# Designs tried in a protein design chat: VHH binders against Uncharacterized protein F13C5.5. Part 7

Target 1, 168 residues: Uncharacterized protein F13C5.5, of Caenorhabditis elegans (o76565)
Amino acid sequence: EICPMDKHAICNTGHLSCTCSVSQEDEAPVPEISCNALIARDLETGNFPVVSVEFDLNNSAEALEEFPEDAFRDKISSSLRVDEEDVIVLRTSCVGTDDTLTIQFVILKKDTNSSALPFAIEDLIDAESIATRMKAMGHLSQIANLDVDTIEYTEELVDLEFEPSNLE

## First folded at step 24 (VHH)

Design k79 (from k65 with T59S E61Y)
Fold by OpenDDE, last read:
Structure k79 (fold): chain B 168 residues (1-168), chain A 119 residues (1-119)
Amino acid sequence: as target 1 above (168 residues)
Amino acid sequence: QVQLVESGGALVQPGGSLRLSCAASGFTFSDYAMRWYRQAPGKEREWVAWIDWEGDETSYYDSVKGRFTISRDDARNTVYLQMNSLKPEDTAVYYCAADSDLYENREYWGQGTQVTVSS
């Protein structure tokens, strides 16, 4: 069962690996830096433009214990013909309901150096454009075998509930 | 000049078949994934089928699965929609669309062709 999330969620791979969800049920320390570290958020609001995908977990997620991120990124990359490594997941969340999963992500521009953190808006493909295109495509009713309820542009990031730090 | 021109729309009886064509010009056809959409009177435009750039992957709207087949011929800069077992509910103007990769982020649309399924 994907939701509720009983464990912290780590998203992305390699140097982009980060905590994209913090679970109150997980007594373990947060193992990675917050995904907030990957992006240059608004200094006043904390907002950042993202694509938000809401999944309906009813009848689609019974066999899954966790968010299938690799499959998600693969579907996004194949559908939009972008490099999978350019698809950056920033949030996974079950907040508000156990029947829905929200994924928030961005996509790097082709020439963006993935090692140059944090990513600014200029380093990313316009999230509103991505959302618009995804909605128009129509065939993204399922991603990673999960039923897609909504695809939208938003600047409001789901709260992590905790800001992990790797400062030692 | 970019152009997508649909053809093949007609009046057919239920259970009949049609093959739509969409001829592309003015852009590099192979750099675009292709889509078919349709719009019935008083309804919103809805997607019907999608085929990727290489023609290896296809997707269909649930109501047309098993009945419609999308294909492409890059040598002719043409995408096709084979429609079998047509139903009155398939009556609509069918539109062809071309989508580049997201990096380029270009989209082109045709003017549509009328498909009418009626006894």
Scores: ipSAE 0.729, ipTM 0.886, lowest interface PAE 0.5, mean pLDDT 93
Fold by ESMFold2, fold request of step 26:
Structure k79 (fold): chain B 168 residues (1-168), chain A 119 residues (1-119)
Amino acid sequence: as target 1 above (168 residues)
Amino acid sequence: QVQLVESGGALVQPGGSLRLSCAASGFTFSDYAMRWYRQAPGKEREWVAWIDWEGDETSYYDSVKGRFTISRDDARNTVYLQMNSLKPEDTAVYYCAADSDLYENREYWGQGTQVTVSS
């Protein structure tokens, strides 16, 4: 089952690979830097504009053991006609439930140097525009075979339990 | 200038059919996915159908699945909505919209065409 998560979650690949969720049930060290390291969050609040997708897991057609990130990325990129590598997932969170999954992500502007970390807001496509467009499209009631409950713009990242730096 | 011009709206009886057309100009048609929306009196705009850039993928609002078909003809810069088995609930102004890829993030709307389903 995707929720509750029994392991720390790693999102993205290559030099963008990062911890997007920390599980209390996983006794292993957090294996990657935090996805917070990818973005230039506000120094006082920790806020950063993202697209937030909430899935209702009660009616999911499949018994999945983890978030299907590749399928999610494929659906987002094909629906918005962007390159898959420009879709960056920052959070995968059950928010203390076993029936709701929250995914928070951003999309790089075209031809952005993905090695120039951390990304500032101006490196990213406006998250409010992405959310508005996704809501208007209508065909995103299901993403990666998961039922979508909400798609919203927010500046409030779901909390990690800690802001991990477990790599040396 | 960009234009989307809908046509084909009419008064029809329940169970009837209509074909709406949306003629596009002022942009490269193949660079855009196309949508149909509708707005009934006193209601919010409601998505109806979507077709991707190549015409390979289509999607429909549940209440119109099996009755409506979206298609595109890139040689004529036109998107169509074939509406069959029309119901009074389908009465609305129907709008065409065009969406570029997200990097360009362009959206255009037509002015709408009235469809009325009444005995």
Scores: ipSAE 0.594, ipTM 0.802, lowest interface PAE 0.9, mean pLDDT 86
Fold by OpenDDE, last read:
Structure k79 (fold): chain B 168 residues (1-168), chain A 119 residues (1-119)
Amino acid sequence: as target 1 above (168 residues)
Amino acid sequence: QVQLVESGGALVQPGGSLRLSCAASGFTFSDYAMRWYRQAPGKEREWVAWIDWEGDETSYYDSVKGRFTISRDDARNTVYLQMNSLKPEDTAVYYCAADSDLYENREYWGQGTQVTVSS
């Protein structure tokens, strides 16, 4: 089962690899820096514009033990015709329920230097536009064999389940 | 000037077939994925079909799966919708749309063509 998450989740690859979910059930140390390090969040609120996808895990995730990130990024990449490496996952969360998975991600602009961290808003494709585009496409009712419940723009990042000092 | 012009809409009987065309001009057709939508009176616009840039991937609204086929001819800058086994509930104005990659984030729409399925 994808939810609840019994282990920390690492998202993205290479130099962008980061912890996108911290589980209180995992006794292991957090293996990577927080994905918060990838983005220049608001200093007061912690807010940052993202696309948020909520999955209904009921009847769609029986065979999955973890979030299929590669398949997710591939679907986003192919549907929107962006480079897969430009799709950056910032959060994976089961907070609140065991039958719902929330994924929050951003997409780099074409000319953004992926090595120039943290990413500012101007380095990313407008998240509201992405969400609007995804909603309008109509065929993104299922991503990576998971049923999509909602796609939305939000500036509120979901909280990590556990926030140790090394995530700051 | 960017233009999408739908054609082929007509009155047909239930069980009949119809082929819609959407001719594009004023932009590089091959740089856009294509979609068909439909809207019946008093109803919201409904997604019908999608075809990717290369024509390798297609997707359909559940109610039209197995009956409708979307295709594209880049040499003619045209996207098609083959509609078989038509039902009265398929009655609507059908619109085509063109979507660029997200980097450019451009979208164009046609004016629509009327499809009526009735005995």
Scores: ipSAE 0.730, ipTM 0.885, lowest interface PAE 0.5, mean pLDDT 93
Fold by OpenDDE, fold request of step 26:
Structure k79 (fold): chain B 168 residues (1-168), chain A 119 residues (1-119)
Amino acid sequence: as target 1 above (168 residues)
Amino acid sequence: QVQLVESGGALVQPGGSLRLSCAASGFTFSDYAMRWYRQAPGKEREWVAWIDWEGDETSYYDSVKGRFTISRDDARNTVYLQMNSLKPEDTAVYYCAADSDLYENREYWGQGTQVTVSS
């Protein structure tokens, strides 16, 4: 089952790999730097504009043991016609429920240097615009065979389930 | 100027078929994915069908799956919606829309064509 997450999750494997979920049940060390390191968050609030996708795992995720990130990024890429590499997942979270998976991501602008970390807001496509377009498309009712419940713009990043000192 | 002009809407009986066309001009058609929407009186606009830039991928609203087919002809700058087994519930104004890649983030809409399914 995807939720609850009993292991740390690594996102963006192969390019801008980072820890996008930390599980309290996983005693293993965090395998990668926090995805927070990829973005220039607000220094006071920790906020950062993202697209948040909430998946209903009921009746859709029975065969999945982990979030199908590659399929997710591929769907986003193909639907919006952006490079898959520009789709950066920042959070995967099951906090609060075992039936809902929340994915938060951003998309790099075409001219953004992916090696210039951390990304600022101006390096990314406007998250609100992305969310708006995704909602308007209508055919994104399923992504990576998961049922999409909501797509929203938010500046509130989901907290990591566990934030050890090495994630700072 | 950018234009999307829908055509083919008509009054048909239940079980009938229609083929809608949307002719595009004023922009590079092949750089846009195409969509069909519909809006019935007093109802919200709803998505109907989507076809990607290359015409390789298509998606459909659940209620029209198996009955509607979206296609595109880039040589004619036209997107089509083949509507079979029409139902009264399909009665609506049908709109075509063009979507660029997200980098450009452009969207264009047609004026719509009326489809009425009634016995």
Scores: ipSAE 0.689, ipTM 0.877, lowest interface PAE 0.6, mean pLDDT 92
Fold by ESMFold2, last read:
Structure k79 (fold): chain B 168 residues (1-168), chain A 119 residues (1-119)
Amino acid sequence: as target 1 above (168 residues)
Amino acid sequence: QVQLVESGGALVQPGGSLRLSCAASGFTFSDYAMRWYRQAPGKEREWVAWIDWEGDETSYYDSVKGRFTISRDDARNTVYLQMNSLKPEDTAVYYCAADSDLYENREYWGQGTQVTVSS
């Protein structure tokens, strides 16, 4: 089944199984990938510490056509009482199965200088601490009307692999 | 010195009601969101209810939704859990917790109060 997410976040444009049909069928240009410009990844591995949220889509009444990134950011920022603009979504991925959606994000430290791009790990709140707190809070069993299956810390940032052949 | 002190736990009949209180001291109460958790014998601690810093938003675990109500009184530095239509499976030690914003990332827990629902 073709992934129903036709308006991926800029950072997830390279997810081939979920985005290729949108670019080919619509002939609309895909957004330029910009989320890698926000972070200073490990030069050898490409890894970067993030919070990874996996959603269970089995309870969805209808197929998810668009990830509600603004609602996700709003829920994260209100639940942790941080500025919404400090919540940076780096990846959205539906590669797992049709019943799984993975979101990877980071949170900037307060008063981070926005002119100091790309952000280094030192500019970010410790992702393991964020994941631990989110697991403990309990009220994050649903985010943006999607059922949360897992919240975990990981250093394995999903690679952006999308490269449509008919775009320049 | 930071303290969270739960009170109001008791033995009650099924279908009964109980009001738990959690009195806070040693920190600025309005800077913290508040939670209730519970732990039954042989089980892991499970979340019950949450209320945000201003009291504008609340959330509940599915099995207590519609039966339990969390509220806060910032003038008395106290969070409450009103428990109605109690069932034997609500038997547990109930804990309150306080969370700062993530930038400070501070968390405090109380010592718990026992609720027993039995005929």
Scores: ipSAE 0.587, ipTM 0.769, lowest interface PAE 0.9, mean pLDDT 76
Fold by OpenDDE, last read:
Structure k79 (fold): chain B 168 residues (1-168), chain A 119 residues (1-119)
Amino acid sequence: as target 1 above (168 residues)
Amino acid sequence: QVQLVESGGALVQPGGSLRLSCAASGFTFSDYAMRWYRQAPGKEREWVAWIDWEGDETSYYDSVKGRFTISRDDARNTVYLQMNSLKPEDTAVYYCAADSDLYENREYWGQGTQVTVSS
């Protein structure tokens, strides 16, 4: 089962690999730096503009053991015709009775240097525009074989219970 | 000048068929994914069908699956909507739309064509 998450979740690949979910049930140390390190959040509120996708896991996710991130990023890439490496996942979260999965992500602008961290708002495609585009397309009722409940723009990131750091 | 011009809308009986066409001009057609929308009187505009840039992938609104088929002819800068087994609830103005990649984030819309399904 995808939810509840009994293990810490690692998102993205390469130098962008980061912890996008912390589980209290996981006794292992947090393996990666927090995904907060990838973005320049508001210093006062911690807010940052993202696209938030909420999945209904009922009757769709029983066969899955974890969030299919690669399939998710592939679907976003193919549907919006952006480079897959520009799709950056910042949060994965189980909500409620563990029948809902929330994914928060951003997309880099074409000319953004992916090695220049943290990303500022001007380095990213406008998240509200992305959400609007995705909603208008209409065919994104399923992503990575998961039923999409809602797609929305938000500046409120799901809280990480802990901000892990692997910096020496 | 960018233009999308729909055609093929008509009055048909339930169970009938129609083929809509959307002719594009004024932009590079192959650089855009294509969509069909419809809007019935007193209702919001709803998505009907989508076809990707290469024409390899298609998607449909649930209520039209198995009945409608979207296709594109890049040589003619035209997208089509084949509508079979039409129902009264399919009555609407049908719109064609073109979508660029998200990097450019451009959208173009047609003026629409009326489809009426009635006995």
Scores: ipSAE 0.713, ipTM 0.883, lowest interface PAE 0.5, mean pLDDT 92

Design k79 (from k65 with T59S E61Y)
Fold by ESMFold2, look of step 25:
Structure k79 (fold): chain B 168 residues (1-168), chain A 119 residues (1-119)
Amino acid sequence: as target 1 above (168 residues)
Amino acid sequence: QVQLVESGGALVQPGGSLRLSCAASGFTFSDYAMRWYRQAPGKEREWVAWIDWEGDETSYYDSVKGRFTISRDDARNTVYLQMNSLKPEDTAVYYCAADSDLYENREYWGQGTQVTVSS
């Protein structure tokens, strides 16, 4: 089972570690802060411009237990020639389907201070430009050994099922 | 001025081989990854092959895997596409493209070279 069911998915392990999905309601607090804390999103809507990648899991030849985040970030950074540390995963979600995994991410502009949280839109490379570039490359029909269904720009972040309340 | 000039397109028989070249000028070649794509008349463009900045990684569209090889020669500012076991469905105008890193976000396209595979 590849989707993070019955588990909190942690993204960007290390300096920017955060909970990027919550697959189950649980009385215990989440182990990390919400990935919402990484970005200065619209206070009224929760919107923020991101690149959204949908993977079609129906044709996967290999059963995976967890999303291979490191391989994903490596493929994105090598394909676009950016630092891996500039690729920030905000969402890992299977909500609403058993056949689709959605990853939403942003990329920091060159030489952005990664410790200066939260990131504003002007700290990030334009998400529509990223999505357009990725669709034009052609060789991103598979990322991290998963079949890519779509790559899109969107301002609509996938909802976290249970927002963490812990801070710091 | 930036130029990408494809050459080597020809009429060949099925099963034949052909080597395409794309000569680059007007930019620092080693700062760009290179792609080949193709377009048959009345069809959408389709990606064919990609090679990274150092030539360490290559990738291919499924229908050409094992038949086509992309390579680059940074000393000559040229990317190549070796095409073996050619099929009629490989008939198209072949274009090269150059992509900078995403921070600069530059893209250049060539004018194309015609490949025709028919008996």
Scores: ipSAE 0.602, ipTM 0.784, lowest interface PAE 0.8, mean pLDDT 83
Fold by ESMFold2, look of step 24:
Structure k79 (fold): chain B 168 residues (1-168), chain A 119 residues (1-119)
Amino acid sequence: as target 1 above (168 residues)
Amino acid sequence: QVQLVESGGALVQPGGSLRLSCAASGFTFSDYAMRWYRQAPGKEREWVAWIDWEGDETSYYDSVKGRFTISRDDARNTVYLQMNSLKPEDTAVYYCAADSDLYENREYWGQGTQVTVSS
């Protein structure tokens, strides 16, 4: 299988802990910390503005066991000249087809206290501006040795199988 | 006052070469990554090449890879595009652009220089 992630997975390797989302049947008790605790999303809609990058894995020669998050963050931070710690990956998902991978991320504003969780929209650089700049720069056809299919702004986060509330 | 001024555009035969220049003023050149973009009449703008703030990394659109080379000279506040093995489909107005870091999120464009590849 080219993309082995059958379930929603959320991994963040910074100073914040984040566990991959799994079905509740496999988690008893549920994880103490999840990437949903990182953001103050709308409880009614589940929406939160993010940059969504979709990778086409059909041309990959290797089955992907785990997303290379550090390489992704390094490429994003160097391409946009921001601190790597300000790049926060919220979702890694193969929802859709087995040959696609979707990464959703946000970037903290300069000098935001990364310990002041959950992050509100006001703590983040405008995601539509990020997506627009990434598309206009043109040099991001490949990130972390994976072929980029799309870069877009969206407010629709990929759903988790298990969703602890950000407001609890 | 910020200015980006492209020069070097010309009429050239297929297989020929040109070097474009983009002279920058009114901002600290080393604080900006630079790119070249092009637009043929009636078509959308097309990214061509990018060079990072230090000149350590460059990237090219696939159709120009191996034929075009971007470089920067920070002492002269100038970015260059060396264009070899030119083809008729390279005919366009070429623009340079400057991008600050994302925290400032500033973008400047030049006014363009015409490149025409024809017999």
Scores: ipSAE 0.562, ipTM 0.751, lowest interface PAE 1.0, mean pLDDT 77
Fold by ESMFold2, fold request of step 26:
Structure k79 (fold): chain B 168 residues (1-168), chain A 119 residues (1-119)
Amino acid sequence: as target 1 above (168 residues)
Amino acid sequence: QVQLVESGGALVQPGGSLRLSCAASGFTFSDYAMRWYRQAPGKEREWVAWIDWEGDETSYYDSVKGRFTISRDDARNTVYLQMNSLKPEDTAVYYCAADSDLYENREYWGQGTQVTVSS
């Protein structure tokens, strides 16, 4: 069962690869820089606008050991007709539960240079617009064979416990 | 001028079949995914079916899976909904909708066509 998480989680690939969940139970060093390093968070609050998807794990979690990120990215990109490379996952978190998995992500605007880190809000498609469209589509009640409980816009990122002090 | 025009709505008996059509004009049809929604009197709109831009991927609301089939014909700028094994609960106005890619984030709706399933 993926929740509660007992290991650090890595999201994305290539130069965008970053730690999207830190587990206090995992004694291994954090294997990548924080996903916070990808985004220009508000300096006072740490806030950044994201789309937050909560999955209900009760009917699927028994066999799930890792978040199926590739399938998630594929479903998001195909459903919204954006390039897979523009979908950037920032958080995978159980939020201290064993039955809910929260995924937070952003989508780059078309033709954005993905090497222009950190991304400002203006480099990204408006997260509230993404959430509104996803809620209206109807066919996203499951993503990557996981039951979707909620899709919401938020500016509050799920905490990365033991946040690395890099470029933040 | 963007236009989505549904047709094919009719009165049918329970267990019957019906095919709805939605003809599109005023935009590049292949740049849009297509949806069907329905609305019964006094109820909220509910999603019925979705088909992607290429027609390779489809999704259906649980209560219509196995009974309804969405398809698209890009040469005719038309999306279809084949409705089999119709039930009185399928009675509604059926709407088609078109969604662009997220970068453009455009949505269009038709005016609807009435489907009535009754003895």
Scores: ipSAE 0.583, ipTM 0.797, lowest interface PAE 0.9, mean pLDDT 86
Fold by OpenDDE, fold request of step 26:
Structure k79 (fold): chain B 168 residues (1-168), chain A 119 residues (1-119)
Amino acid sequence: as target 1 above (168 residues)
Amino acid sequence: QVQLVESGGALVQPGGSLRLSCAASGFTFSDYAMRWYRQAPGKEREWVAWIDWEGDETSYYDSVKGRFTISRDDARNTVYLQMNSLKPEDTAVYYCAADSDLYENREYWGQGTQVTVSS
C-alpha cells in the first residue's frame, strides 16, 4: 500500500531527481537532495507556490504499493498539454493519515532551461492558475487511478521529516 | 473575433435524444481541447464532457457516462455532444468551452443552449 510510506521516496528523473518523502521506517540515509532545493526561495517570505493534490486512497489504491509518479506526470502533461519534463513533483506525503496521499508539484514555464537550478519562482507557471485550470477541467477526478479529493494551490510545502519547509 | 456558438438545444421527453453542436471561429480550433458544461437552475455550473486536442481521449461526468458522447470535427471547427437516454436531471443550459495548452492558458466560452427534458 502507498501509505504509510516505509521508504524514502525519490521523485523526478535525471538531474531533477530529488527526495520528495522521508520515512522514519527507512533506515537508509536520505539519498538525494530535498526537492524544495530545486526551487528558489521567496526573498521576503521564503515560500514558493505549489499545486497540491490530495488523493483518497480508499477504494482506489489497493493495488498500488507506491505513488505512481510516471502516470501522475503523464496525466498532468496530457491534460494540460505541457511537457512532461516540465512537471516537477516536490512532495509525496502520507502525514496525518494512511487514507490520504498529498502530492505537491510545480510546472515550469515554456522553454525554461531545466538545467538552471534552482528554478526561480518566475520560471514557474502560477500555481493558482494551474489549480484553477485543473478544477475547471472537471475530468481530473482521478489521476493515475487515484481518487482526487482536492486540488489547490499553496505556498506551504508539506515538511519532509527532519527537513525544513519551504519557509526556510 | 473569437466565437463559440452552441446550437441544438430543445425540449425533449425523457428517454429522448439530442445532438448539440458548438461552432468555433476566430481562433485555431485544433489548438484547443474542447469541453461541455451545463448549469441547471439553482445549481452551479458542472463539467459534462471533455475531448483532447487530437480527439483521441474523451472523459465524461459520471452521471452522463454511457449516455453522452463528445466528438470533434476539426475540418468544420465544431465540437458535438450526442445526448441519448435523456433524463429530467439533464435539464440545463449547456455551454461549450475551448481550452488551450496551459502555457498559453487561454479559455473561450459560448453563450449556451437550453436543453429541457420534461414529460
Scores: ipSAE 0.737, ipTM 0.885, lowest interface PAE 0.5, mean pLDDT 92
Fold by ESMFold2, last read:
Structure k79 (fold): chain B 168 residues (1-168), chain A 119 residues (1-119)
Amino acid sequence: as target 1 above (168 residues)
Amino acid sequence: QVQLVESGGALVQPGGSLRLSCAASGFTFSDYAMRWYRQAPGKEREWVAWIDWEGDETSYYDSVKGRFTISRDDARNTVYLQMNSLKPEDTAVYYCAADSDLYENREYWGQGTQVTVSS
C-alpha cells in the first residue's frame, strides 16, 4: 500500500511495502529516505549499476508477506564481510509472475561518508564485481530463507510510478 | 608468499570416508573465509562447502549436505573437509580457496588434491 500499484513496485503477496518508496497522502508511515534520493542516477536514462537478486518463491515454506530486508542485509554483509550499513537496498519488486521477487542493491566503498546523499557510482563498489563474486560463492543459494534464482549485474532499475517532490 | 596446500586425496571405495586438509601460509588466516570446490574432468568447477571467518557459519552444496563437513583450525591455519558416504560422483580434484572481505576482494586458490571413488 505504500508502493504505487505497478507490478514493478509491489511484491506479489500484496502485503510487502517497497523498502524505498514514499506513501501517497494519508497513507501508512513514509520511509525516512526515498529510494530515488539515495543514488545519483543518470538524469537522461534513469540507469544505475546495481546487483539484482531474483528469488523463486514457489518453494517458500510460507507465503511471503513482508520482505525481510534486515535478514537480507545481514546475510549479504556477513557473506562478503562488509559493514551492514554499507549494503544499500534500492529496489524491491516482483516481476515476471507472482512467484518471484527481485531485490536490487549496491554496496558502499569502505570509508564512504554514508550520510552524504545521494551516492554516486564512484562511491560504490563495482556492481559487476559484486555479482561475479556472489555467483562464485555458491553458498548464496538461499538468502533470508528465500531461494535465490539468479544474481546478476544490471543497470536497469525497477521503476517506481511515484517520485517524491523532494528528490534531487 | 601466499600458499594453500591441499592434502589427503586418495582412492577410496564407494561408501568410504576421507578427510582433506588445506594448510595456509603467507596471509592472516583469520581475515579470510574458506571454501572447498571440486572439478571433475571435463566439468565446470563446482562449489562444495563454505565456512565463515570465525567458523560460526557453514554452508554446503545440496548434493553433499549431511555427508561432508567443513571446519577450520585457526591455530594451525588449516581448513578441513570431512567426506563421508563417498559416491563415484564425488570423484574430482578438490581445491580450497580463501576469500578476503569484499573491500579488499582478494581470492587465493590451492593446486588441488585428487579424490577418486571407485571400486
Scores: ipSAE 0.570, ipTM 0.758, lowest interface PAE 1.0, mean pLDDT 77
Fold by OpenDDE, fold request of step 26:
Structure k79 (fold): chain B 168 residues (1-168), chain A 119 residues (1-119)
Amino acid sequence: as target 1 above (168 residues)
Amino acid sequence: QVQLVESGGALVQPGGSLRLSCAASGFTFSDYAMRWYRQAPGKEREWVAWIDWEGDETSYYDSVKGRFTISRDDARNTVYLQMNSLKPEDTAVYYCAADSDLYENREYWGQGTQVTVSS
């Protein structure tokens, strides 16, 4: 089962690889820097504009042990015709009764240097526009074989239970 | 000038078939994914079908799956909606829409064509 997460989750690839979920059940140290390091969050609130996708895992994720990030990014990429590498996942979180998976992500602008960290708001496609586009499309009822319950714009990032070291 | 012009809407009996067309002009058709929407009287507009830029992927609203087929002809700058086994519930104004990639984030809409399914 995807939820509850029994392992830390690493999201993205290459130099953007980061910890997007911390599991209380995982005895291993957090292997990557926090995905918070990828974005220039509000210094006071910690908020950052993101697209939030909530999945209903009931009857949709029985065969999956972890979030299918590659399939997720591929679907987002193909549906919106953006480069897959520009789709940056910042959070994977199990919420509630372990029947819901929340994914929070952003998309880089086409001309954004992906090596210039952290990303500021101006480096990203407007998250509200993305959410609006995705919702309007209507056919994104299923992403990566997971049932989509809600797509929304939010500036509230799901909390990481643990802030991994940015030095490791 | 950008234009999307729907055609093919008509009155048909339940179980009948209808093929809608949407002719695009004023923009590079191949740079846009195409969608069909519909709006029934007193109801909100709902998506019906989607086809990607290359025509390789399609998606359908659940209630029309197996009955409707979206396709595109880039040489003619036209997207189609083949509607089979029509039901009274399919009665609506059908709209064509064009969506650019998210980087450009452009969308265009047609004026719609009336489809009425009634005995």
Scores: ipSAE 0.686, ipTM 0.877, lowest interface PAE 0.5, mean pLDDT 92

